# Ledger of designs, part 15: VHH binders against UPF0598 protein C8orf82 homolog

Target 1, 218 residues: UPF0598 protein C8orf82 homolog, of Mus musculus (Mouse) (q8ve95)
Amino acid sequence: MWPPSGAVRNLALVLARSQRARTCSGVERVSYTQGQSPEPRTREYFYYVDHQGQLFLDDSKMKNFITCFKDLQFLVTFFSRLRPNHSGRYEASFPFLSLCGRERNFLRCEDRPVVFTHLLASDSESPRLSYCGGGEALAIPFEPARLLPLAANGRLYHPAPERAGGVGLVRSALAFELSACFEYGPSSPTVPSHVHWQGRRIALTMDLAPLLPAAPPP
Short names: E, the ipSAE of ESMFold2; O, the ipSAE of OpenDDE; V2, 0.75 times the mean of E and O plus 0.25 times the DockQ between their complexes.

## First folded at step 10 (VHH; framework vhh_lunsekimig_d3)

Design z1 (from y1 with T107V; at its last look DockQ between E and O 0.66; V2 from the best seeds 0.00; counts 0 for: pae E 3.4 > 2)
Fold by ESMFold2, look of step 10:
Structure z1 (fold): chain B 218 residues (1-218), chain A 120 residues (1-120)
Amino acid sequence: as target 1 above (218 residues)
Amino acid sequence: EVQLVESGGGVVQPGGSLRLSCAASGFTFSSYSLYWYRQAAGIERELIAAIRSGGSTRYVDSVKGRFTISRDNSENTMYLQMNSLRAEDTGLYYCATFDYSSGYWEVDYWGQGTLVTVSS
């Protein structure tokens, strides 16, 4: 896999800034070059996913909606092969790895590698959450009882495939839409206790909380 | 096709006001939630205000009480009234709308952005 053909970027400036950052000891602890080949016929690439679910080359100077990867087949291949990085290379800086043939595609994340972006309409059955722009090909059943609002950062989380860390972030716009369904208790006016879904009042399980960074005890 | 066009950005002193507009076309405006995002230099784009099709609103803490999002469904236009502007409000402001039903990036629609600069 590779970045979309014809993408206009200032590769020299990007490489120069990556190189400049790599010369400052203690400030940039990771040194790499996109497309490096540590062994014959093996290529390594380095990626970043933001809190909106947009995927970029890690050293891209411009990270916005125009410059993110959008090709469906590329995204599906990338995220469907995502696993924890146990390769012995870059594990501290890039916790996830997508193995595509002899390509090692390292991933680091603003928050989580899975970011739910859309709630796919289905028949009158429970809908599905899709992530990172992958449509039905990157989708899982929506489990409203397992939505986890995290008071420490104000973000919303949901179960994700175990191979991709077990928990995913709900992007801010979708979290806003879902917040209309939340019920708040008098003892916790900023953190909901229940979700109302399809005419049912469902207590939030909070079972994802141990999988996320430590927060003040409840 | 779907278009979102922002306007109303400019240079303003701290404490000043601006009103941004987002003119929309190519979809049933009244049926969709609408969003304002801000991107400051070197920072990733962040949601700052949202308004549902039914008119309910939400704001991030940093703009609550200073910014007001509104919509006029008869004019297919969303607005952001920005008061008491601060230097940290400087950035490129985007409007957006999303069709969640397909799950592909091509059904997420963004404007080109309008620049707001708050400086002396």
Scores: ipSAE 0.346, ipTM 0.742, lowest interface PAE 3.4, mean pLDDT 83
Fold by OpenDDE, look of step 10:
Structure z1 (fold): chain B 218 residues (1-218), chain A 120 residues (1-120)
Amino acid sequence: as target 1 above (218 residues)
Amino acid sequence: EVQLVESGGGVVQPGGSLRLSCAASGFTFSSYSLYWYRQAAGIERELIAAIRSGGSTRYVDSVKGRFTISRDNSENTMYLQMNSLRAEDTGLYYCATFDYSSGYWEVDYWGQGTLVTVSS
């Protein structure tokens, strides 16, 4: 009576490819022309998002509040369709892509493609973070516990849509306002442990920390 | 209508001092946080100083110890005292305030800016 051959359960190690949040790293200057047509009926445009969440043409000489895109419908369309650039074109220089009909809108950013600009309904039970000037149309639930202050660069981050990299930057002015709610303990004067929101003391989860590049060792 | 008007910019030598003013109107000045931004040529606009309605202040590292932001609620005016000016401080300085509840760029208020040039 030959003993039954033990079924070697092939533990398929699902290598969870840690999707490292593509940071807008130091982009080699690539050559492009705004409105170029690499294929028939296709047009390519190149954009830049600054740390304030303002959208520009990448080749704009002046990037300021006056020259940024402000059209709500355009912004909503642009950012709602934003995804990582896997097009095989300009992936290193423009890590994000927004498709609009026949247009390929390549995007690079100073920090994150999603920049939270406004806190909507702050007095309500369901406050929302709006990003890139898109108002209510570009907004997600505010999660104060998931705010991540990064000591390395002094910036504040919040969860963002996964399609847009999963982490968004809170613009400096808004971050300054939100920082008033932070609690610092004696053991860590530079990193808050809690946030006070709507009368509640909430522990910061720091769950976004692994998604952010480690500060270069001083 | 909300208005912010910057003044006090000019040409100064390294090590010199300037005092910028931002005259505000059209909103309850005392209830809003106010900000100084600057923009050097070819560089993105950066926040350099902030003052809350309660008077708490914040500075970026590059201006700490040299710049002082203050406000006079009775005059609806914000100030930036700039001491020990350096060439790298050259730029257009903007006064700003934000309505964070609106969600739109249109309710972000900016002045026209005042030019500060630090040159030998």
Scores: ipSAE 0.116, ipTM 0.592, lowest interface PAE 2.8, mean pLDDT 88
ESMFold2 (binder alone), look of step 10: mean pLDDT 80; pTM 0.798

Design z2 (from y1 with D108E; at its last look DockQ between E and O 0.37; V2 from the best seeds 0.00; counts 0 for: pae O 5.8 > 2)
Fold by OpenDDE, look of step 10:
Structure z2 (fold): chain B 218 residues (1-218), chain A 120 residues (1-120)
Amino acid sequence: as target 1 above (218 residues)
Amino acid sequence: EVQLVESGGGVVQPGGSLRLSCAASGFTFSSYSLYWYRQAAGIERELIAAIRSGGSTRYVDSVKGRFTISRDNSENTMYLQMNSLRAEDTGLYYCATFDYSSGYWETEYWGQGTLVTVSS
């Protein structure tokens, strides 16, 4: 009478929660006061990043080159500490948060919190993309193969730090310059298949596509 | 002081042509890249053409083959020849240049714009 040792291996399906890149959805206007203190010794501030990568106070009446933050140290500190907002406060309206000492800096964006503004060392073997006005201090390696042109909105995207959502917007002026390097095939006149960079023909991977909202159906 | 002054806008029928000019002053014109932007009503300003200091040009797809950007360094003037104009080309056209000498943020210089209206 051989005992049936049916070891039922409970395959714990680790449901990899696909961290959908939090998009800056135009959520409902929430009430706040700049510099509010919900807790002792805590101050909350609210910021906005536009599609050019300029940082503003969210409640600024005018959002332009004159009114944006330009202090390099501040920008570097702000964006280097940027993370998804899981604070339980304003998560829908301000999907990102930068912590600075006793300050909670809530951030919403027009498109992405990381906006690439400059291509640094473009003639070198190791070009870098700088973002949000942070110069060399806020820069990542340029990966031309991973550029993602999105036909739905005509915008260009590049990988960004994971802590900041993993996908960054390339500002229009820079995107315009980079678009000159794109190759379009006869089968897809609207979506490039390759990029020509430093004399090399490189296939676009389109690996960021799943991280971006699907183009609204035509 | 940097100044950009656009001219040449007007009303034209579909299929017609216009030539825009941008007179520049207050900077070394020959050393800077120059840009044409346009803004249709209710739409964000869009870059449509660029000319580098070395003379190389770039265009957005919507204007390729129809528009030609050029510059005359002796006159400190940039031009946009617009042919085969369409209704969708209607908008305020801006001349722009950018100065990167002050840091990582560029200083933006814009003209006041010139209005182009394409209508039957």
Scores: ipSAE 0.019, ipTM 0.403, lowest interface PAE 5.8, mean pLDDT 88
Fold by ESMFold2, look of step 10:
Formats: sequence, C-alpha cells, structure tokens
Structure z2 (fold): chain B 218 residues (1-218), chain A 120 residues (1-120)
Amino acid sequence: as target 1 above (218 residues)
Amino acid sequence: EVQLVESGGGVVQPGGSLRLSCAASGFTFSSYSLYWYRQAAGIERELIAAIRSGGSTRYVDSVKGRFTISRDNSENTMYLQMNSLRAEDTGLYYCATFDYSSGYWETEYWGQGTLVTVSS
C-alpha cells in the first residue's frame, strides 16, 4: 500500500491521536515533591485514581478504601475542574490537571480518570451514573445503549465528560450489577449485543471503541 | 448503623477448603447485593465474587469453579465457600455492600476483614 504524502500522513496521525481518549499510566516514574512551589504563591500536588474510582496522593504507600480521599467538597471540586494537562509541566506523566485556586493538582490513573461507582435514580426516567464518590454533583446521564464491554480486558466503559477524557470506567462491582441486563447473541458469545433496560431491548452502539486503546496482555 | 463482620479465616494447606461468613446488621439485608473482596499484601482490593439481591451470582475468572458465594436472608448472613485453595488466595477477605442509589463513599460499607493464609 502506497502511503499518503508526509504532510497528509502527519496530519491524519495527529488528528487520530488527538481524538483518542486520554490513557493514564500508573507505572510512569517522575521526580516531584508534594507541595512544591515552582513559582511564588503556587503549589503543586500529584494524585492517582485507581480502577475503583478512589483518589490518592500519587506517592501514598498504602492505597485502599481506608486511605482514599473521601471529603465530598474536595472530590467535587477536584473532579469538576479536571482538564487535560496543557500546563507545560508533567504532561507526559500526568495527563490531567485540576486547577483549584493557586494549586495545580496533577492526576494520573490506573485506567480512566472517571470511574463510575454508583447508579442514581435507577427506577426513574432519568437515571444517572455518578463517579468517584461525588454523588449528584459528579453525575451524568446514564446511556445504556453506549455501554462498552471491552473483551480484551474484561472491563466496562461508558461515556464521560469530554473534559475528563470522554470515556469512563465502570467500577467492577457496578459492572457486575449492570451485566445482568446484557444479552449475548449466538454469533457473539463473549461480547453482548443488546442491553435490556426499563422494559426495552436496546442494541449496543459500540461507538466508544475507537476512543480506547487495546488492553495490554495479562 | 450498618455493620458487616467477617469470620472463618485461618491457615490452610494448598488444596484445602474454608468457609467464610459475613454477618450483617443495620440495613434491609434482602434488598442489597453483597460482595467479597480480597486484598493481598501491597495490592489494591479486588472484587472476587458477588451475589445480587435476587440471588444470582458472578465470579472473577481466577476463582470461578472453586469458590461459591451464597446468602441466607433469614440469618442476614453471606457466605463464601472456598475450595481447592492455592497460595495465590492468601490475603484479607472483606465483605461489602453498597447503596448504589446514593453517590457518596459513606454509602460504601465494608467489614474489617478476615485473614486467609494458604501455606504448607
């Protein structure tokens, strides 16, 4: 196959990469000090979010439910101000940034920066998925047709705010609950084709798949 | 006040069996799904088994066929029968339940854990 000209190929490659949802890596090692002040009256902090949606200082030695941040106002402020990191600082290691007053709060993650943990108002006309313990303040409309089960890693994804990567992970416990609604076709035994929701049978769109990279091998 | 209390952990040889119990109080037990998590040293908690309020069950691949989750709504107790235990099953085992209709960490209820050690 004859490749397109260099200018066209470079532009297409750049555009394809810019449309890809941000992927966080918890393996990347960087040098920093919590609370560092690269400029007067500015402080920088470094955070990590796991596959359960729990937020930690990136250098925390113990990362579990006991040690995660739980303060509601902090979590809502942190995640509601989350943006792609275009600060010129730590962009490769910390793809996201939350600007809180004079604090630059860098974030990297195990999978996605948005991890859906709860399903609010599930019996209503307007169910919502909430993420990272933020309740209604960190919630978006539940779109059952757009659930994406990714066979390569066995995880479930859902649309998330564009500013926070566009795609979020559904926490494994919630994914197990939602999997009761899936229907598998005879020609797709490992990937569901439909979801049953509130008395309706809805075909899964799979439209989030281009935004996710292939899972690494186990 | 919601309380979850695990019991039944201990030391067992590879290939052995244990049954864990999770005694629950402070909520309408039959209305909630229940979960077992496992935590090995230095690793984040992983979900290993779940039982829905309606009684259906799910397991992660690493325990499927070896572990069985069950519940007794009359005793407000969940169980985990663990067979064919391996060294990799060593860890703290937590029971949990979640109020998914509330979006706060305070509606995530966890026991204190029971230790399972699989060793010769």
Scores: ipSAE 0.623, ipTM 0.828, lowest interface PAE 1.4, mean pLDDT 85
ESMFold2 (binder alone), look of step 10: mean pLDDT 83; pTM 0.819

Design z3 (from y1 with E106Q; at its last look DockQ between E and O 0.33; V2 from the best seeds 0.00; counts 0 for: pae O 6.5 > 2)
Fold by ESMFold2, look of step 10:
Structure z3 (fold): chain B 218 residues (1-218), chain A 120 residues (1-120)
Amino acid sequence: as target 1 above (218 residues)
Amino acid sequence: EVQLVESGGGVVQPGGSLRLSCAASGFTFSSYSLYWYRQAAGIERELIAAIRSGGSTRYVDSVKGRFTISRDNSENTMYLQMNSLRAEDTGLYYCATFDYSSGYWQTDYWGQGTLVTVSS
């Protein structure tokens, strides 16, 4: 939470072998202590991001708009340094890691670590989707053709930075707003075929579909 | 200053009805979409109903046919009529409106919530 810049040298392998056994990802109940120090001068913290894009301490008893982190600089630092968790520690439970100096910030998520929450400059020639409350500092070009509505869960997805998994979730409220732009084919009443954006009719590519896991039947 | 104030929550038997209200001020109410969210103990907050400025609506499957969202732009108030209530409808109900153009959490506005308890 108070980051100096710095690099963790090769200590992670040694300490990963001394920790409690990991359980399977997404369903694990893992013991940890916020601020724990498995190595000298190293602190570990554990976070959760929900499907609305709000970031919490993983062990927060109440996760709502009051308890989520909102400080812009913290959010930008956290998500801009997000990488897959290859530290040897908590990899099954916390697939992502944000590194700040000798601080390891583990992240798990309800759906995706990138959740698009806002649409910046929507009336311009270069609209951008921003994620997790980070404004322009956590934003990428909006690509309407690559929006992916996934029928199995009713959610909407968009490309995201590769370091954060390559695909991000569009939060439910923003997905509802964007649904006004969708056009459905005669044989696909629940899955759109085109999006109308800024006077253009654009066919949806569906190229993100292989990156998402299959969902069970509704 | 943007304010959203929910009311109408309470304790009700299964099968009963409640009407929630969300009184809004401090923004151009008629220009924004409005949302109802629900959060039960120990689970994720979820969007359950939404209404655009033009009046079109959307519901999650678990409330379709039982809940009706509406808005009265002359009174700056949104409503949620909840019929055929079930135990799983128990939770805090929040109204919300968002300024999508800013990108910051501080311009997403939420009410404080009204508690609905459906008990047998």
Scores: ipSAE 0.803, ipTM 0.923, lowest interface PAE 0.7, mean pLDDT 85
Fold by OpenDDE, look of step 10:
Structure z3 (fold): chain B 218 residues (1-218), chain A 120 residues (1-120)
Amino acid sequence: as target 1 above (218 residues)
Amino acid sequence: EVQLVESGGGVVQPGGSLRLSCAASGFTFSSYSLYWYRQAAGIERELIAAIRSGGSTRYVDSVKGRFTISRDNSENTMYLQMNSLRAEDTGLYYCATFDYSSGYWQTDYWGQGTLVTVSS
């Protein structure tokens, strides 16, 4: 009586494609025309977000607080629909895309497409981080434990909506304010271990660290 | 209209001192936090000092002990006293504030900047 042939369980190694958070890499300037129509009834526009969270036309000569987009409804619509660019067009140069009706709005950024600009309801039990000038309409819960100070570039990061890459930049002014709450231990004078928030000592999780490109070695 | 106007920039030798001023108008000056930024050639603009409405101050490490931010609410003017200036302090210095009054869209206000050159 020959013993039955053991069923080789094909362990399908689900290669979890680590969706590396698409960084706005300074890729080669591509040729485009604002408002171009590659297809009938489709218009393409090209945008840029700076490290302050201001939105510009990509080809704007001057990029400052005067020339940035300030219309709340437009900003809310634009960033609420923001997603990684998988359109087959300009993916390297404009890694994000916002679809607005017949318009394809391609977006590149200086650092992250989501830039947190203001802490809302800071004295409440449920503070929120607002981003890209969207006020209350573009805001997520503030999670102080998940703040990520990056020593390599001196910048501060926070979780962002997954559709927008999952990681957002905290603009410098806000980061500067929040940094007052950081605790540095004697073992690591350059990287905080805790944050003091609303009378609580909270350990930083550093869970966003794998999502950020390793700073090139100095 | 909110206006910020920087002044006091110039050329100074290493070890010298300058005092920058930021004249503000168009908003309740005493209610707002104010900031000094600087931008060296080819480098990103950086925050270097802050003063809150209540008078508390913060500095980046590179300027601690050398720079002093202050405000005169009666004159609607913010100051930056810069002592022991170094070559690396060369840059365009900006005054800034943030408007939180609308509750919806918050606007950042910047001056045009004043140039500080530290050269032997």
Scores: ipSAE 0.022, ipTM 0.368, lowest interface PAE 6.5, mean pLDDT 87
ESMFold2 (binder alone), look of step 10: mean pLDDT 82; pTM 0.812

Design z4 (from y1 with S101D; at its last look DockQ between E and O 0.40; V2 from the best seeds 0.51)
Fold by ESMFold2, look of step 10:
Structure z4 (fold): chain B 218 residues (1-218), chain A 120 residues (1-120)
Amino acid sequence: as target 1 above (218 residues)
Amino acid sequence: EVQLVESGGGVVQPGGSLRLSCAASGFTFSSYSLYWYRQAAGIERELIAAIRSGGSTRYVDSVKGRFTISRDNSENTMYLQMNSLRAEDTGLYYCATFDYDSGYWETDYWGQGTLVTVSS
């Protein structure tokens, strides 16, 4: 079902020139080799998480749903051991580090290292948000009052584990689903004031706003 | 087996129109939200339009007013009417649906994509 080769070639050529210009900043100033060993019995790997919660090797040429890591055990180990990078190595470019056995796994993010992807339904229990495709193994209680819609980027945020910075991104599709529950005030047509959840009208606390960075990393 | 098949992509001049279709099977179509995503080379895939099972819609600012998402539950098909096309609309267009209750990547379903090229 792919278009003729000529059309694909033209699209790739035009977009490649644009993307080459966009990628000349910041990202290429970091020098590393996947699997490098700065000391005995230690290997270092470098990862990237996008705004959909998909995890990739940082230097993968193709980043999409087909190529992201999906192994549940790996994802659970990676994200459950994630913490701020205070190792003295690559801290400026890779703000987070996951220590998995003999591996130091550096992580940088399009937005946040925790990206909520699904809302796990539980009619008899409080619902839970799961992140990064990890199902119940990577999940926390859903706190609708603490949803933070951010007008500056049009994104939605929610509390996340403290070890991963305390705030996570709600991926765009899930944010759209949750937006059905928002109520807007008369003086704020683009920023909601309340959320309606399970028959309750709940004022948004906005208490996560100080945790958001001023600008995304390059 | 859940299956999503996009069609309607092609080459079109700036200012032109295209209508994309997403034919769905293997699930109760009317019960799920459906999404259109776009991916240009070297750019991350982005959500551009969404439609809930109840019919409400949302668009990103860059396509609002130009694109219209719709669904026909009797034909198990979602559509994206794309008007006033611009060069920056060039890319692969994917339809998707997600089973939020499981929480695993294996229950997020994507089509293979249809290519839209806006060029002379």
Scores: ipSAE 0.639, ipTM 0.870, lowest interface PAE 1.6, mean pLDDT 84
Fold by OpenDDE, look of step 10:
Structure z4 (fold): chain B 218 residues (1-218), chain A 120 residues (1-120)
Amino acid sequence: as target 1 above (218 residues)
Amino acid sequence: EVQLVESGGGVVQPGGSLRLSCAASGFTFSSYSLYWYRQAAGIERELIAAIRSGGSTRYVDSVKGRFTISRDNSENTMYLQMNSLRAEDTGLYYCATFDYDSGYWETDYWGQGTLVTVSS
């Protein structure tokens, strides 16, 4: 009578918590003071990135090309250190955080914290997308196949650094330029299927689609 | 030095028309895409119309059928014909062009803007 050693393999279902790309939509007006010090030797600042990729102080009355931050070193430092806000402070209102020494720089955005603003070396074999005006210092390889046109809002997206949410917005003017390369089929006149880049016909992967909020039901 | 100078703004009644001009200098005008932006009070600046070097145009939905962007390469001037103007069209209108290869904000060229006010 050999006892059946039923080794119950506990399949630990690693529930891959689908890290839903935190959308910047936290509209809750929170109270803060620029430069506040909640702790000794700590200063907190609050920033906003618009859909053009321009960085502002959140409480700026005028947000335009004149009032945005343009200092390259500052931008590079700011965005290179950008991460999701898990500080326990202002997480709903400012979903991203950039740490700079003793400074906590809280960031909210109109759409995405990474906004691609320029296409570097467009005629080269290795073009790069630069974001938030950071030039070559804030740039990633351009992947034309992974461009995602979203019909719901008419915007264009591209992969971004994971630390910054994994998806970046392409600013409208650049999106307009890139859209000239899109191929539309007769079956889908509103969503391109391919991109023509450097003489190659490339299928769009649409792999970023699950990371973007579903268009509100009409 | 790249310069963009907008003109043609003013006060107009609803249903009226305006024609904006953007005079450009300091770059090869015919080689660049050009853009009209507008900024209403308290609202972020938005792209409303674009024209490529080859003449193709794009419009946002809010201005489609009412606005027409055009360019005269011989005069280095871009235009925005605005018809059937509405109160919501009120704002500062900017002409812009970009050097996308540079990667810096300094190569984003903007005019000073021209004010359009649509009021009864």
Scores: ipSAE 0.467, ipTM 0.776, lowest interface PAE 0.9, mean pLDDT 90
ESMFold2 (binder alone), look of step 10: mean pLDDT 80; pTM 0.794

Design z5 (from y1 with S102A; at its last look DockQ between E and O 0.44; V2 from the best seeds 0.71)
Fold by OpenDDE, look of step 10:
Structure z5 (fold): chain B 218 residues (1-218), chain A 120 residues (1-120)
Amino acid sequence: as target 1 above (218 residues)
Amino acid sequence: EVQLVESGGGVVQPGGSLRLSCAASGFTFSSYSLYWYRQAAGIERELIAAIRSGGSTRYVDSVKGRFTISRDNSENTMYLQMNSLRAEDTGLYYCATFDYSAGYWETDYWGQGTLVTVSS
């Protein structure tokens, strides 16, 4: 009686494709025309988000507070539909895409596509971080413990919606305000260990650190 | 209505000094943080100095040790003393303050800017 042949369990190594948070890398400027129509009934537009969270047409000569988009409905529509660009078009140069009807809105950014600009209801038990000037419509719960100060570039980061890369930049002025709450220890004078928020001492988790590019070696 | 008016810009040689002023009105000046931004031609606007209502300050590395931000609450005026000026300091300098509670761009207040040109 020959013993039954042991079923070789094919361990399907599910290669967890580490979704590396697509950084807005300064890739070579590609040629495009605003409003181009590569297909019938499709229009393509190209946008840029700066480190202040202001949205521009990519080809705008001047990018400042005067020339940025300010229409709330437009901003809310644009950023609520933002996702990684997997369209097969301009993926290297414009790593994000917002779809609106027949329009393909390609987006590149200076740092992150989500830039936190305001702190709503800061005196309440449930403060919210608003991003890209979208008010309450573009806001997420504020998590002070998850603030990530990055010594390499001096910038501050916070969790963002996964569809938009999972990490958002806190604009410099707001970061300056929030930094007043940071506690620095004698062992690390440049990187805070705790944040004081609403009378509580909270340890920083640094859980976003693996999602950010490693600081270039000194 | 909130108003911010910058002054003091001009042409200066490398190594020279300028003092910028920002006259403010239309809000409780003493209760808000104030900011100096600059924008060089073709470059994105950058925060270079900030001062809280309590007087604590911060500078970007490129201006640290050369620039000093200060405020006079009795005069509703913010200042930027700029020493040891360099060619790379050339740009339009903006005064700003923000209300972070509303979440809109309309609550970001900016001056019209004052031009600083550092040239030999």
Scores: ipSAE 0.906, ipTM 0.966, lowest interface PAE 0.5, mean pLDDT 93
Fold by ESMFold2, look of step 10:
Structure z5 (fold): chain B 218 residues (1-218), chain A 120 residues (1-120)
Amino acid sequence: as target 1 above (218 residues)
Amino acid sequence: EVQLVESGGGVVQPGGSLRLSCAASGFTFSSYSLYWYRQAAGIERELIAAIRSGGSTRYVDSVKGRFTISRDNSENTMYLQMNSLRAEDTGLYYCATFDYSAGYWETDYWGQGTLVTVSS
């Protein structure tokens, strides 16, 4: 796993992180400047994760599949070092923080900071969900019994690393693929009661429901 | 090389219809699920319709009953029939397909998009 560079990682990342803060959707954002240095030898950057699991600079004017960060080493480092923001800075607006050397990388998100995007080794005895485009390096065991379909927003959730909030979002396309495994009973016509996985019928535990939408752990 | 090319976008009046096409090449079309996404100005990109390799479909509530996704495996083409169009349907429409087994962004494939404008 390549650690973050002390100088620069790649040109696209460096260029994106040099932009100044901008208003979005006509509403003023929390005031900051990308790359600001509130103390000597410390730099601060501000990021956003959308509901597809794509990572952007928070002030990017265009957020789509072309402009998201894709460098695997950066993504793995960023998300593996993600933790609740207890820095004393920007905690209300950016609940998570990724610390990389002398960089404080603040994160806010549309839904959850962990968004499961892919399903690895689905035919094996040990399938894994990977998140945010990180492949096996950002993966957790797939626990089909703990999938949580949430009727209020029509989204699907799954356990995630505790340090990143404990619960992650399953992106909509992957949720659609997994929905083929769901069973609806007469008493739950809009919310599945069971999942069928690898020849077994498994009751959904619903144990994640009290955690949504949870604040980051202290 | 995987390619997805959308076509059929244009300007229509409210209540009108359009048919979008997504021509695909460079992969085994019949083995993959296919997706239509929409991005309106100032809004995050959203999945609006999906179709599995076996032909089962799903729609978000805002388009259900008005939009129909379909696929023709013999022509390697996916379609989106859009009826009863509303101003809220204005946006850039993308087709997509994903290889879930690798887990990297580079194995998510997107078209360039086709613009649909619904104006009075």
Scores: ipSAE 0.803, ipTM 0.921, lowest interface PAE 0.8, mean pLDDT 85
ESMFold2 (binder alone), look of step 10: mean pLDDT 81; pTM 0.806
ESMFold2, look of step 22: ipSAE 0.732; ipTM 0.900
ESMFold2 (binder alone), look of step 22: mean pLDDT 81; pTM 0.806
OpenDDE, look of step 22: ipSAE 0.878; ipTM 0.953

